# VH-VL binders against Uncharacterized protein B0403.3, part 27

Target 1, 247 residues: Uncharacterized protein B0403.3, of Caenorhabditis elegans (q11077)
Amino acid sequence: RRHFGDEYRINTPACDIVCEGQWKSEFHANFHKIYDTEYFEIPLDTAIVKNRANLKMFCSSTIQKYSCLRNECKIQRTPWSAEKHICVGHFDNFDRNINCLSLTDKYVQRECSNVCNSIKIEISQAEIDRMAEMDFSRQEKSEFVEQNKHCNVIACYQLCHEYIISKVCIDSAVAARSVVKSYYDSYLEREYTELNKDDQDELYSSFCRRVTPGQDENEFTANMTRYNNLTLDRMKNDIRSVFSILD
Below, E stands for the ipSAE of ESMFold2; O stands for the ipSAE of OpenDDE; V2 stands for 0.75 times the mean of E and O plus 0.25 times the DockQ between their complexes.

## First folded at step 13 (VH-VL; framework fv_enfortumab)

Design q5 (from m6 with heavy chain S30D S33E N101K; at its last look DockQ between E and O 0.19; V2 from the best seeds 0.00; counts 0 for: pae O 7.3 > 2, placed apart)
Fold by OpenDDE, look of step 13:
Structure q5 (fold): chain C 247 residues (1-247), chain A 122 residues (1-122), chain B 107 residues (1-107)
Amino acid sequence: as target 1 above (247 residues)
Amino acid sequence: EVQLVESGGGLVQPGGSLRLSCAASGFTFDSYEMNWVRQAPGKGLEWVSYISSSDSYIYYADSVKGRFTISRDNAKNSLSLQMNSLRDEDTAVYYCAREGKSWGEPTYFDYWGQGTTVTVSS
Amino acid sequence: DIQMTQSPSSVSASVGDRVTITCRASQGISSWLAWYQQKPGKAPKFLIYAASSLQSGVPSRFSGSGSGTDFTLTISSLQPEDFATYYCQQTNSFPYTFGGGTKVEIK
């Protein structure tokens, strides 16, 4: 998996590290888990979205972190993060949909994890040829493959999570799906942004672009739409098959 | 504006063949699942066939299985229904319907064509 | 196959009346149910799915309820333009199936 790195972290003195450390320590104390930004699913973990109280606890700690950054480190702006998205950007939305999220999370943790980590991920011959044409190094090829895999897994999780919401949540499915979708979309947007900032846009596969809002999947490869749609169709079918018991 | 326009309907003898077409516009056709639905005169709606966005998955009603073939050309924004071995009971208005874009939420047919009439009669 | 039983088959009502249409699935379909309106000589139009969102432009007098096997479409105050045939549909599993329809006609 490709994870959020520290490369794009605000370059400030050790103050920001202190704020982050305190936040992570508090998270561990409250939830008995280690918060790792490398795992995109953590903010949606049962421990956090179990109930409104837990969500508030998580976000209180998160807000404190950002207060620390602002007040102690004099950092006015911070990049996107999962916890920021939830607690700063969309707290009300998550709060309003906490009942639905709490019902679906157990399925996401189990079945979605299994399905999405078991999907067959392939790189098209067209993209392989393109990588050769662009004279990608072995490292770049590896990064391309890993990023593509990461996008596939995230997309699968999104599809799976939204599917579960539709099955489990009766009257709040649309709203809850929107909340969840916004999170995954933002996560993918950040993935692209990171590569773009490092002038590595070419490492973002056509599939990644297909599932990332605002991106064109055909920017570097000619007509990859069918291939990517095929992949998405397979994901949908796999998800439906696994969760047929919810019917 | 989303538009679906069916064509190809007509009068045909039992045992004959007919090919229906649906021209799509106003949306990203290759991102949507498509369906055919028919309605016999004075009767209710009957689902006929489904095709996924990349034609990877296709389903038919039992009443048409083995006789009808659904296909799509995403480059041309076109949906087709090849109907062979037509029977009297296949007489109906045939609609192409877009299945609303939904990754995980319940799906529904959000847009329908005006329909094309197929009459099977000796 | 999932059978969709719609009732009543027809209902006579007056403008301003409350109209209720029921759709029952032979097995659980969660919320994967859609309602459609069809006027004579026209294609069906989507109204609402299950108990959730209305299609854009659909009047608020239309509402849906239900989950699992039993679903209801309600028109709180029937308007002249609401006289039509209504259909339910499940998209939970293939084959997709429709209810038999309910004709709402003027008394």
Scores: ipSAE 0.018, ipTM 0.525, lowest interface PAE 7.3, mean pLDDT 87
Fold by ESMFold2, look of step 13:
Structure q5 (fold): chain C 247 residues (1-247), chain A 122 residues (1-122), chain B 107 residues (1-107)
Amino acid sequence: as target 1 above (247 residues)
Amino acid sequence: EVQLVESGGGLVQPGGSLRLSCAASGFTFDSYEMNWVRQAPGKGLEWVSYISSSDSYIYYADSVKGRFTISRDNAKNSLSLQMNSLRDEDTAVYYCAREGKSWGEPTYFDYWGQGTTVTVSS
Amino acid sequence: DIQMTQSPSSVSASVGDRVTITCRASQGISSWLAWYQQKPGKAPKFLIYAASSLQSGVPSRFSGSGSGTDFTLTISSLQPEDFATYYCQQTNSFPYTFGGGTKVEIK
């Protein structure tokens, strides 16, 4: 009795997993890509920015996912996600700027990818010393290094995309750069929020804080402004140099 | 406030060498890309060379490639141009120029030195 | 290499005149065009970046326009201090190329 009913309920997928699965299935049908292995949030994926029709198709499916979560799963609040940012929070901004984003996409996928995969990512001696003073475990050091690398890559793609918008988009360049900046700023805020949720604030590097809105780059390691300036300047120099030989 | 001061110009015979220097003050030198630009007597401006703030990227005009070497010493706030195998056509006023630091905008040269004169006499 | 063709080579004008200088690129350079003013015996002085954006302190009688391949610098009412040579420069790609210059001289 209870035995049979409990086993049946235990084998039924949670409601939010069903909503997510339907969304991923529609993604595959619409874009001929497997979401989990072929869609990337960093940089903005070609599936989203190729043209207005693709943006609308992606966002129609995304709105249905969040309607499913609210109406069928009774989940009223969801954490920030990249697709929610684009489709629920900022659709009008992406739609108005889709032509510029589409024009720049090929350079983002090729030149920005090449530059940003080649940047040298180092951790300052000051931060190495702090990790020693705080007795970071092997796992904590690994998480710090991985998060720092992730922040560096995000910052590189943001700077690179903004730069190419300036080179190819004329009248809409300011608005398009704002759309790109908003996306990556929000992404970094979410990265911080996830670490802070478990009181792991100290694993967020000085560079991560520098590129995350509302954070203090000197909160855990003092006197980092010059080091972080030089890190950003290297990225900017590499980006400028690559695009200064394009024709 | 921002100042760029070139030195090292002079009279030299064809085939000779000179080293130009540009002393920078009033700004954070190692945050800026730097360029050399020259102007032959009675002629227009010609870009000569570029060096990135970290010196990882260097570019030259074809007319000087293989003969000129740009370098920078960020500890001394100085930019240099080593000029070898000099020719009559290298006669010019040489300017150092700083690139503007306005991310997301087209680049430009916001500050220039007053120039140093190189004369290559046959 | 991107060639910059600037015209006219010189213009003779009086105080109060409107002067228009053109610059044409051999390839598209978007809005990656700067303008400079140079007086005899002096270093060039930066005026305009991004084809149309005035440097702080540049009088509003100077304006720039254009995108792609065709650009203009306009001085709406010449003043005595504006008699100089003007250069355009593309910064889209190396080598950074200057126009040949336009000498604005007293009639």
Scores: ipSAE 0.061, ipTM 0.624, lowest interface PAE 5.3, mean pLDDT 88
ESMFold2 (binder alone), look of step 13: mean pLDDT 93; pTM 0.949

Design q6 (from m6 with heavy chain T28D N101K, light chain F94W; at its last look DockQ between E and O 0.02; V2 from the best seeds 0.00; counts 0 for: pae E 4.3 > 2, placed apart)
Fold by ESMFold2, look of step 13:
Structure q6 (fold): chain C 247 residues (1-247), chain A 122 residues (1-122), chain B 107 residues (1-107)
Amino acid sequence: as target 1 above (247 residues)
Amino acid sequence: EVQLVESGGGLVQPGGSLRLSCAASGFDFSSYSMNWVRQAPGKGLEWVSYISSSDSYIYYADSVKGRFTISRDNAKNSLSLQMNSLRDEDTAVYYCAREGKSWGEPTYFDYWGQGTTVTVSS
Amino acid sequence: DIQMTQSPSSVSASVGDRVTITCRASQGISSWLAWYQQKPGKAPKFLIYAASSLQSGVPSRFSGSGSGTDFTLTISSLQPEDFATYYCQQTNSWPYTFGGGTKVEIK
């Protein structure tokens, strides 16, 4: 769930470590959580969405971190991160929808976590055949399988959160779903970017491509649309079944 | 064309058992959640049971819980309802019904079979 | 269980009449309500989902409205093929309960 990027290590480690350390210390003071072990980007973290005060408090310290990186460390380019997305790029969207996000958070943390950690995740026979034809090493097969599992779990959390928004939030449902979709789309774009940076594009599964904006699910393995539709339909129906018992 | 065809109904003694089947065709059965609904003679509709497309989630009406078992075989496009310890009040036409797949919208049953009749009497 | 109270139990009407059927839930179900039409000896036919959204092929004389606990099905100008029993169904939570039905009969 924790993400450390090369960008923190290639500039001035002492300076960026100070900016990051102060931010993590403020997270601990404000939320009584240790960032490195108790903050997760998937699903969208409770500390951020519990209420408007928490959102503002998190984003105040986050803006300070990015000001520190820019002004003290002279770091202008950073990879996408959840806190940057929420607080720098999309604060107004999160603020406008905080009531719905807050209302749905407990269901995301319980019901979505339960269903999404229980989904059945398989590699298609077509992809198994392609891995053999391309002579994937044991390491490459393991990375393909794990990345595919990760994409399935992310897609499940996105669909699940969107569904509970539709079930529980009446007037703001469309806008709140858009906020959630944007968050997970951007997360998946980062997953692809990090994989492609190492020239490992062929390890990004057809399902990963299906759920990542701008990718072609058939790029490396042809005729995958029906298989991916089935996977998504099973997720959707499992999600619907879980939330049809809400009180 | 979407078709749902129930079978297995008949006359049975109280305390007896029957197994209903629903054969599905014209759609990708494994991507749909399925339900059984019954209707006693001259009465309204009563939901009986639900099974998710993955078959990981199953729910029953209180009136049948512990006596009826819903199952599906996605390889055979078949939905089943095993009915045990049958009672007079189980006499009804039994329908299988498919849930619609409009993501983000409320659930509904878009296609129904023509039904199979179960009569429980001495 | 969420009880669905449907009224009236029956209505006698003539071709061309406006018919209104009411369905009330015992607790809030948002817009998680569907309407079905059933003729004797036949399976129910799906008409409306999400309280107000017409299924493709359903005549525009049918309309649905409501949210929360109070819902209405309206037939603006009754036709001979509309004489049937109509059921509402909540799908907010299990059990998926149906209303008792409203029989629309020819006067």
Scores: ipSAE 0.247, ipTM 0.700, lowest interface PAE 4.3, mean pLDDT 88
Fold by OpenDDE, look of step 13:
Parts: sequence; structure tokens; C-alpha cells
Structure q6 (fold): chain C 247 residues (1-247), chain A 122 residues (1-122), chain B 107 residues (1-107)
Amino acid sequence: as target 1 above (247 residues)
Amino acid sequence: EVQLVESGGGLVQPGGSLRLSCAASGFDFSSYSMNWVRQAPGKGLEWVSYISSSDSYIYYADSVKGRFTISRDNAKNSLSLQMNSLRDEDTAVYYCAREGKSWGEPTYFDYWGQGTTVTVSS
Amino acid sequence: DIQMTQSPSSVSASVGDRVTITCRASQGISSWLAWYQQKPGKAPKFLIYAASSLQSGVPSRFSGSGSGTDFTLTISSLQPEDFATYYCQQTNSWPYTFGGGTKVEIK
């Protein structure tokens, strides 16, 4: 996945790479893990949200990265990223809910990962027909399918994570769900924004639009709401079944 | 009437290759996802591979991943399974099966061919 | 992978008997479960899925129930042509998986 954009770069591309490299190196030193943006799964790594100390350590390093970008690279604006969202945008919210997040993350990593990465994903015939009418290339179709799959997985994770919060975090469930929801919503908004910048809005599936704030799944393909709702309901039902032991 | 007819089965040495075909008729082939399912002698059913109506989604069982390739030609109403690096455990009757339309509802294999036999032996 | 466990593996019954076959999934599969009948030397035949929808030509004595993880196929009154092996299958998650089968034999 794309992490840094070129839109607001003032200095050489190498500068932001150096800042990112230092940040990743420090992450590895602190957590003994490799931070890979391309395949890093939502939500955050369990090591980060393990406790308040780990969160603070992660965010201290993250703040240093953005200081580097501003001061050394003269980059004033950067695109959305997970670490930016958490450490720059919403640190207080995550800090206040760290106890809940630390309790739920282990379930997300295991059971949510299992259910969300294995669930059958489909594209309606209506949308397939639309792609044909638009004369999508093989590459465009592939990108469409990949993006749609990604949206399905993210939506499933969000549903799963919020469900677990409701079961495990009794007193702080409302606040924690809000924090988690804002994270996933922002993630999907970023996904759409990146495609839209490249004038590839047509590659954003009706399902992706359904789960992305501010989008309409019926913009390009009419009457997709029912289809997408059935998909979401299936996810919810499967999640409930998997976590029935928490009842 | 919906018909699925498999062909291409036979005897092959371990490490060899074989290409199975499934000829479809009696329905709009391009509107349906298709599957391969196999059954070893005296054993149960094992799903092998899936391909969506427009081949946008393709999935394989772990046991055949990297060795088998599923494909379709909607213009010819044909489904294929290229099997490479065949093993003894691949010996089975291979069925092509049509997956019913779902539209968000549960899917099932509503029509099956009569199968073609693949025997891997030295 | 989702494991599908069928029970019993075999059952001996007489014509007219009520036969019940159970299929249990290792995790939730909603209602994305199908039942098939297979006779010796023949291809499987679709019967019903979890919501008890019948395939055209399937007798009404076959019925299905269940959701989530536990499913049942019931033959209300066994007929001579019903002696066969029955399989359940989930299509909720990849990879698709079948149960081990239940052979219904003549007592």
C-alpha cells in the first residue's frame, strides 16, 4: 500500500526515505519486528497496543519521523497513515483507551484474521457487466478485484474488532469503538482518495463505496445496496458465531 | 437441459502432466462460477479449484496450489484444469461442477458432470 | 480451514425409517451449507442447502435445518432409492470443504 505521496514534496525524494528508514529502524530496535507497510494488517501490531508504555514509545519515534520530514525534508503535509493517525491525530484517544485495545487486539490478530481472510468474496453480475461496458483492461479488472477484496477484509476487521470491544470492554466500550471506527473509516477514506487522485475512481467497487464514509455504492451501479448489505450481514453472523464463547 | 461433460482423464506417470476439460451446454456458461471437485477411490469429496464467471476470482486447494491451473473460455463454453507435477495422491475421479447463483445468498453445486478418471501410477 | 464433521459415518436403516445426519463446522458458516447425495459409480447430486431449499426433483421427505455451526439433514421416511452416501459442504470460506460423508445402508 502507498504510504508517502509526492504531492507535497519540496526536497529530494531521498530525504523522506531516510526519515522513514530511521523510523523503521527504531521500530525494529524497540519491538523486534519489521514494519512493512505493504502487508501490515489492520489493526495495529499487538506489540504497539500491548500497554501504554509501548504506545508512547511507538509514538515518540513516530513524532521524530514527522519532525524529520518537516525540518529536514521541508515536507509540511503528508498523506494519511496508520502511525500518523494514531500518534499525531488521535494520541489522546488511543491513550485513554489503551486498556481496552490491549485486551481486544489478541482476538483481532487471531480469530478476526482467520474469519476475515477466508470469507468468500463476490462481485455481482451487475458490476461485472458494468466493467465490461466500460471496457476495462485486464489490469484494471485485476486492480478492481484486488481493491474490492481489500475493502471486504477491512470492513470485516472493523466489524469484528467492534464486536469484540462490545464483549470485552464493558465500561469503555463506547469510547473504544469510536476510536477504532475512526481508524478504519480513515483508512478506507485514504484508499478512495488515492484512487481518486489518479482518476481511477471507477476502480472503487460498490462495496468499497458502501463501507467508505461519504461515498455512495449506487453511483456507478444501481441497486447494489441490498447485495452489499447481505455481504455485511454474513460477516456479522460469522463473527458472532466465532465469538459466541464470549457471551 | 444443463449438461457438463468432462474429458482428458487417463493414466500418467508421477511428475507428468494432464489437461482436463469440461464442456458446458444448456445454460449461459458466462454467468456461472465453476469448480473442480475430485474423489479418490473409496474416499470422500475434495474441492480442488474455483473460478468465477469472469475469471476475476480464482482459488485452489492447498494440496494442488502451484501445480494446477484452472481456466475458462466463455466463448467456447469450456472449463479447463491443467495439472502439472502429478502425484500418486492426485489419483481420483475429477468432476466439474456448476455453482449456483448467489446474489448474497448461500451457494451450492447444483449440477455435476459424470467425471473423468485420472490415474497417477508408475 | 473449516473442518466439516459428519455423524454418523454410517447408519443402517430400513425402509420407512427416519434418518438424521449431522454436520458440524469448526467455525461459523452462517447458512452456507449444502447437502449432496451420491450413489455408487455416480456423480454427486445436490439435495438442499441449510435453509431447506429443495433442488428441483428432490422429494419432500428430505429436509435441512441449522445455522452457524450445527446442521442436520433429515429423511422423514427412508425409501429404497435413498440408500446412498450423503455429504455436507460449506461454501462460506476458502477453501471449500466437504464433510467425510455418511453412508446410509440397508439394515
Scores: ipSAE 0.198, ipTM 0.731, lowest interface PAE 2.0, mean pLDDT 88
ESMFold2 (binder alone), look of step 13: mean pLDDT 91; pTM 0.925

## First folded at step 14 (VH-VL; framework fv_enfortumab)

Design r1 (from q2 with heavy chain E99Y; at its last look DockQ between E and O 0.05; V2 from the best seeds 0.00; counts 0 for: pae E 3.6 > 2, placed apart)
Fold by ESMFold2, look of step 14:
Structure r1 (fold): chain C 247 residues (1-247), chain A 122 residues (1-122), chain B 107 residues (1-107)
Amino acid sequence: as target 1 above (247 residues)
Amino acid sequence: EVQLVESGGGLVQPGGSLRLSCAASGFTFDSYSMNWVRQAPGKGLEWVSYISSSDSYIYYADSVKGRFTISRDNAKNSLSLQMNSLRDEDTAVYYCARYGKSWGEPTYFDYWGQGTTVTVSS
Amino acid sequence: DIQMTQSPSSVSASVGDRVTITCRASQGISSWLAWYQQKPGKAPKFLIYAASSLQSGVPSRFSGSGSGTDFTLTISSLQPEDFATYYCQQTNSFPYTFGGGTKVEIK
């Protein structure tokens, strides 16, 4: 999944490719990573949170990209992206909390990845019945299952990162958890917005709605509240178990 | 009302086996990690074992590792402790205890059963 | 393993006295400490989580303080129902070790 939406490329093709290409080239030079294959928005990338110098270097390059988009491409509005969230919308919050984010990063990359990639992801019988009732195509079933899996993994990383912040950060834990929550909430909001743009609202699972801000208002989601809360409780307990073995 | 009721205690000879059970009611058992804690006569509390709500994570105190097995049956709201190769020092009251659901804050054992007595003697 | 050293092992006190119980961890546990009360023949009863947060329904005469390695439970004015044994417990890492206990007795 590309952090630019199709509408961005459709509205100003070619020019945005140049701005993006320059940014990707600088990312490779600075972090020794190929953006397209070695950078992931989930979890927060080590290169960005390793230390304050890396955060500033990443955001300097990112500000240059958005200046390029504004001044060269005349693009005033851009869709949400991880780099825009971090560097344009919330830099002060990330900078203020960089020490805590840096300290917790090793646990996020190892322990959170281990627990979150091993969670058992199930679709409730009620949702299975609904997909059959709605005559979902093979493609629609596949998209529903993959989106549900994605939401489960995102929720797990969010909860896990917040948890380890609580265990190892002292004075800045509350603020750092808020920074992490805001990042993952915004990511999920983008996931929903992309589905809703194509009128594919029915492909967004009850669990996805439960963890996406403002989407837990659906009557189907309300009927699934107990099931989804149980899923979250099990996820939280697994996270706590993993971090109870840290010396 | 939250209730935890232990059973299965009794007299057993050294080297013997015993299986303890804890019946849970009044709460969604599947949402909680569970523990066993023991207390020898006239002594303090000793944590024995832990099992996560999904049963994917299980831990034991060194004093019982390899001899005791914790398990749970979420369909029956039941926690179990299989105790093998019992020793004199295993004599204690055994409690099951619920691990609280507080999130983002340190947590604790919020509810305890009344205990079941295990006596290991010749 | 994190050792929890609790002192004193017993306290002889009168109704109305202020009682202070100390718990020391062998390494830092932040504020991941709980306090329990136990009366003879009964299971422990939870009092305080996160070192200083009182459980709902616990009288305000109970208070907890501390962080890192040194923690204190205080009963500001001892009542007849407070004569019991008190335990601290760290919940930072396995094994979830308890202190040795402090028996609060009638003088």
Scores: ipSAE 0.413, ipTM 0.753, lowest interface PAE 3.6, mean pLDDT 87
Fold by OpenDDE, look of step 14:
Structure r1 (fold): chain C 247 residues (1-247), chain A 122 residues (1-122), chain B 107 residues (1-107)
Amino acid sequence: as target 1 above (247 residues)
Amino acid sequence: EVQLVESGGGLVQPGGSLRLSCAASGFTFDSYSMNWVRQAPGKGLEWVSYISSSDSYIYYADSVKGRFTISRDNAKNSLSLQMNSLRDEDTAVYYCARYGKSWGEPTYFDYWGQGTTVTVSS
Amino acid sequence: DIQMTQSPSSVSASVGDRVTITCRASQGISSWLAWYQQKPGKAPKFLIYAASSLQSGVPSRFSGSGSGTDFTLTISSLQPEDFATYYCQQTNSFPYTFGGGTKVEIK
């Protein structure tokens, strides 16, 4: 995942790498884990949200990273990232809901991981036909499928996480769900933004659009609403089944 | 059977105060978040305030923020709304509404009281 | 704040008619929309959340659809007891906001 905006860089390309490296090194020192964007952004890492102290530790390092980017690299803007969202954008919200997040995250990492990585992901014939109509290359088709899969998994995690929050947090459910929702929504928005920057908007599936906030529907995506809703319903059913023991 | 019964409404002058109450029965009150919703005469519904089951989270509409205070007594299965500095535009039927929990589903108001009328007039 | 625009404000219909009410949010609310029915002098009654769950006791002739910004409540075959005012509500974020309401009247 991209964490830096090239268009806002006015220093040497290596500067941001140095800042990132320092941040990752500090992360490793504090948490005894290697920060990997592929694994730490979804779901929220249990080490980070384990307790208030860990969250603060993580965010202290994160703030230092962005200070480095601003002051040393003269980078004014950076794209969305998990750490930026948590520590720079919404620290107070996460801090206030740390009890719920710490409680639910273990279930998310265990049970949601299992259910969401085992879901059957299908692409509708309509989408297959559309890809053919648009004369997608093999690579483009592969990217489309991969992106669609990614969106499905993220959507599943979001649903699962929200479900768990609703069950286990109770008193703080509304606030915690809002925080988590904002995180997943922003994550999906980033996914779209990255594709759009590369002029690959067409590789963003109707399902991806369905679950990404702020996306305009075209005629095709509108026609896929029923199909995509059924997909979401299946996810919900699977999640409910897994967590039926919590009832 | 779930029941919500509002009381405390009446006629009050602008700048005055009223305290509304909602008596809950037929469910585990301390397990549910509660809301106040009002409806001006001949008008639509307006959300007023939210309070979580254990009073940990409270939200207000901007129109009442700083003037209204929502509270609950779980031991008495009661919800309250202290209304201060009342204005003409506060004239409405006030409903208490239960925060409905459908596991894994978003929030909605599944049960409502029959409402109590507040009239602010000089 | 999220504004909910409900249309039409009123509709005249006959028993057996198909009635459609629309609700539009000023910004994306995903599926975070609830519908309520209110009869004169009575409290609102929850009907359906988006296109998913019906409240217990709500007839199957009521259905919801939509996501994002545009939502629809449909009464497939209007019954005498369905003449009422209907409201949509977004529950995506605080403050919770309602549509302006749609009064379904007898023709």
Scores: ipSAE 0.055, ipTM 0.488, lowest interface PAE 2.4, mean pLDDT 87
ESMFold2 (binder alone), look of step 14: mean pLDDT 90; pTM 0.919

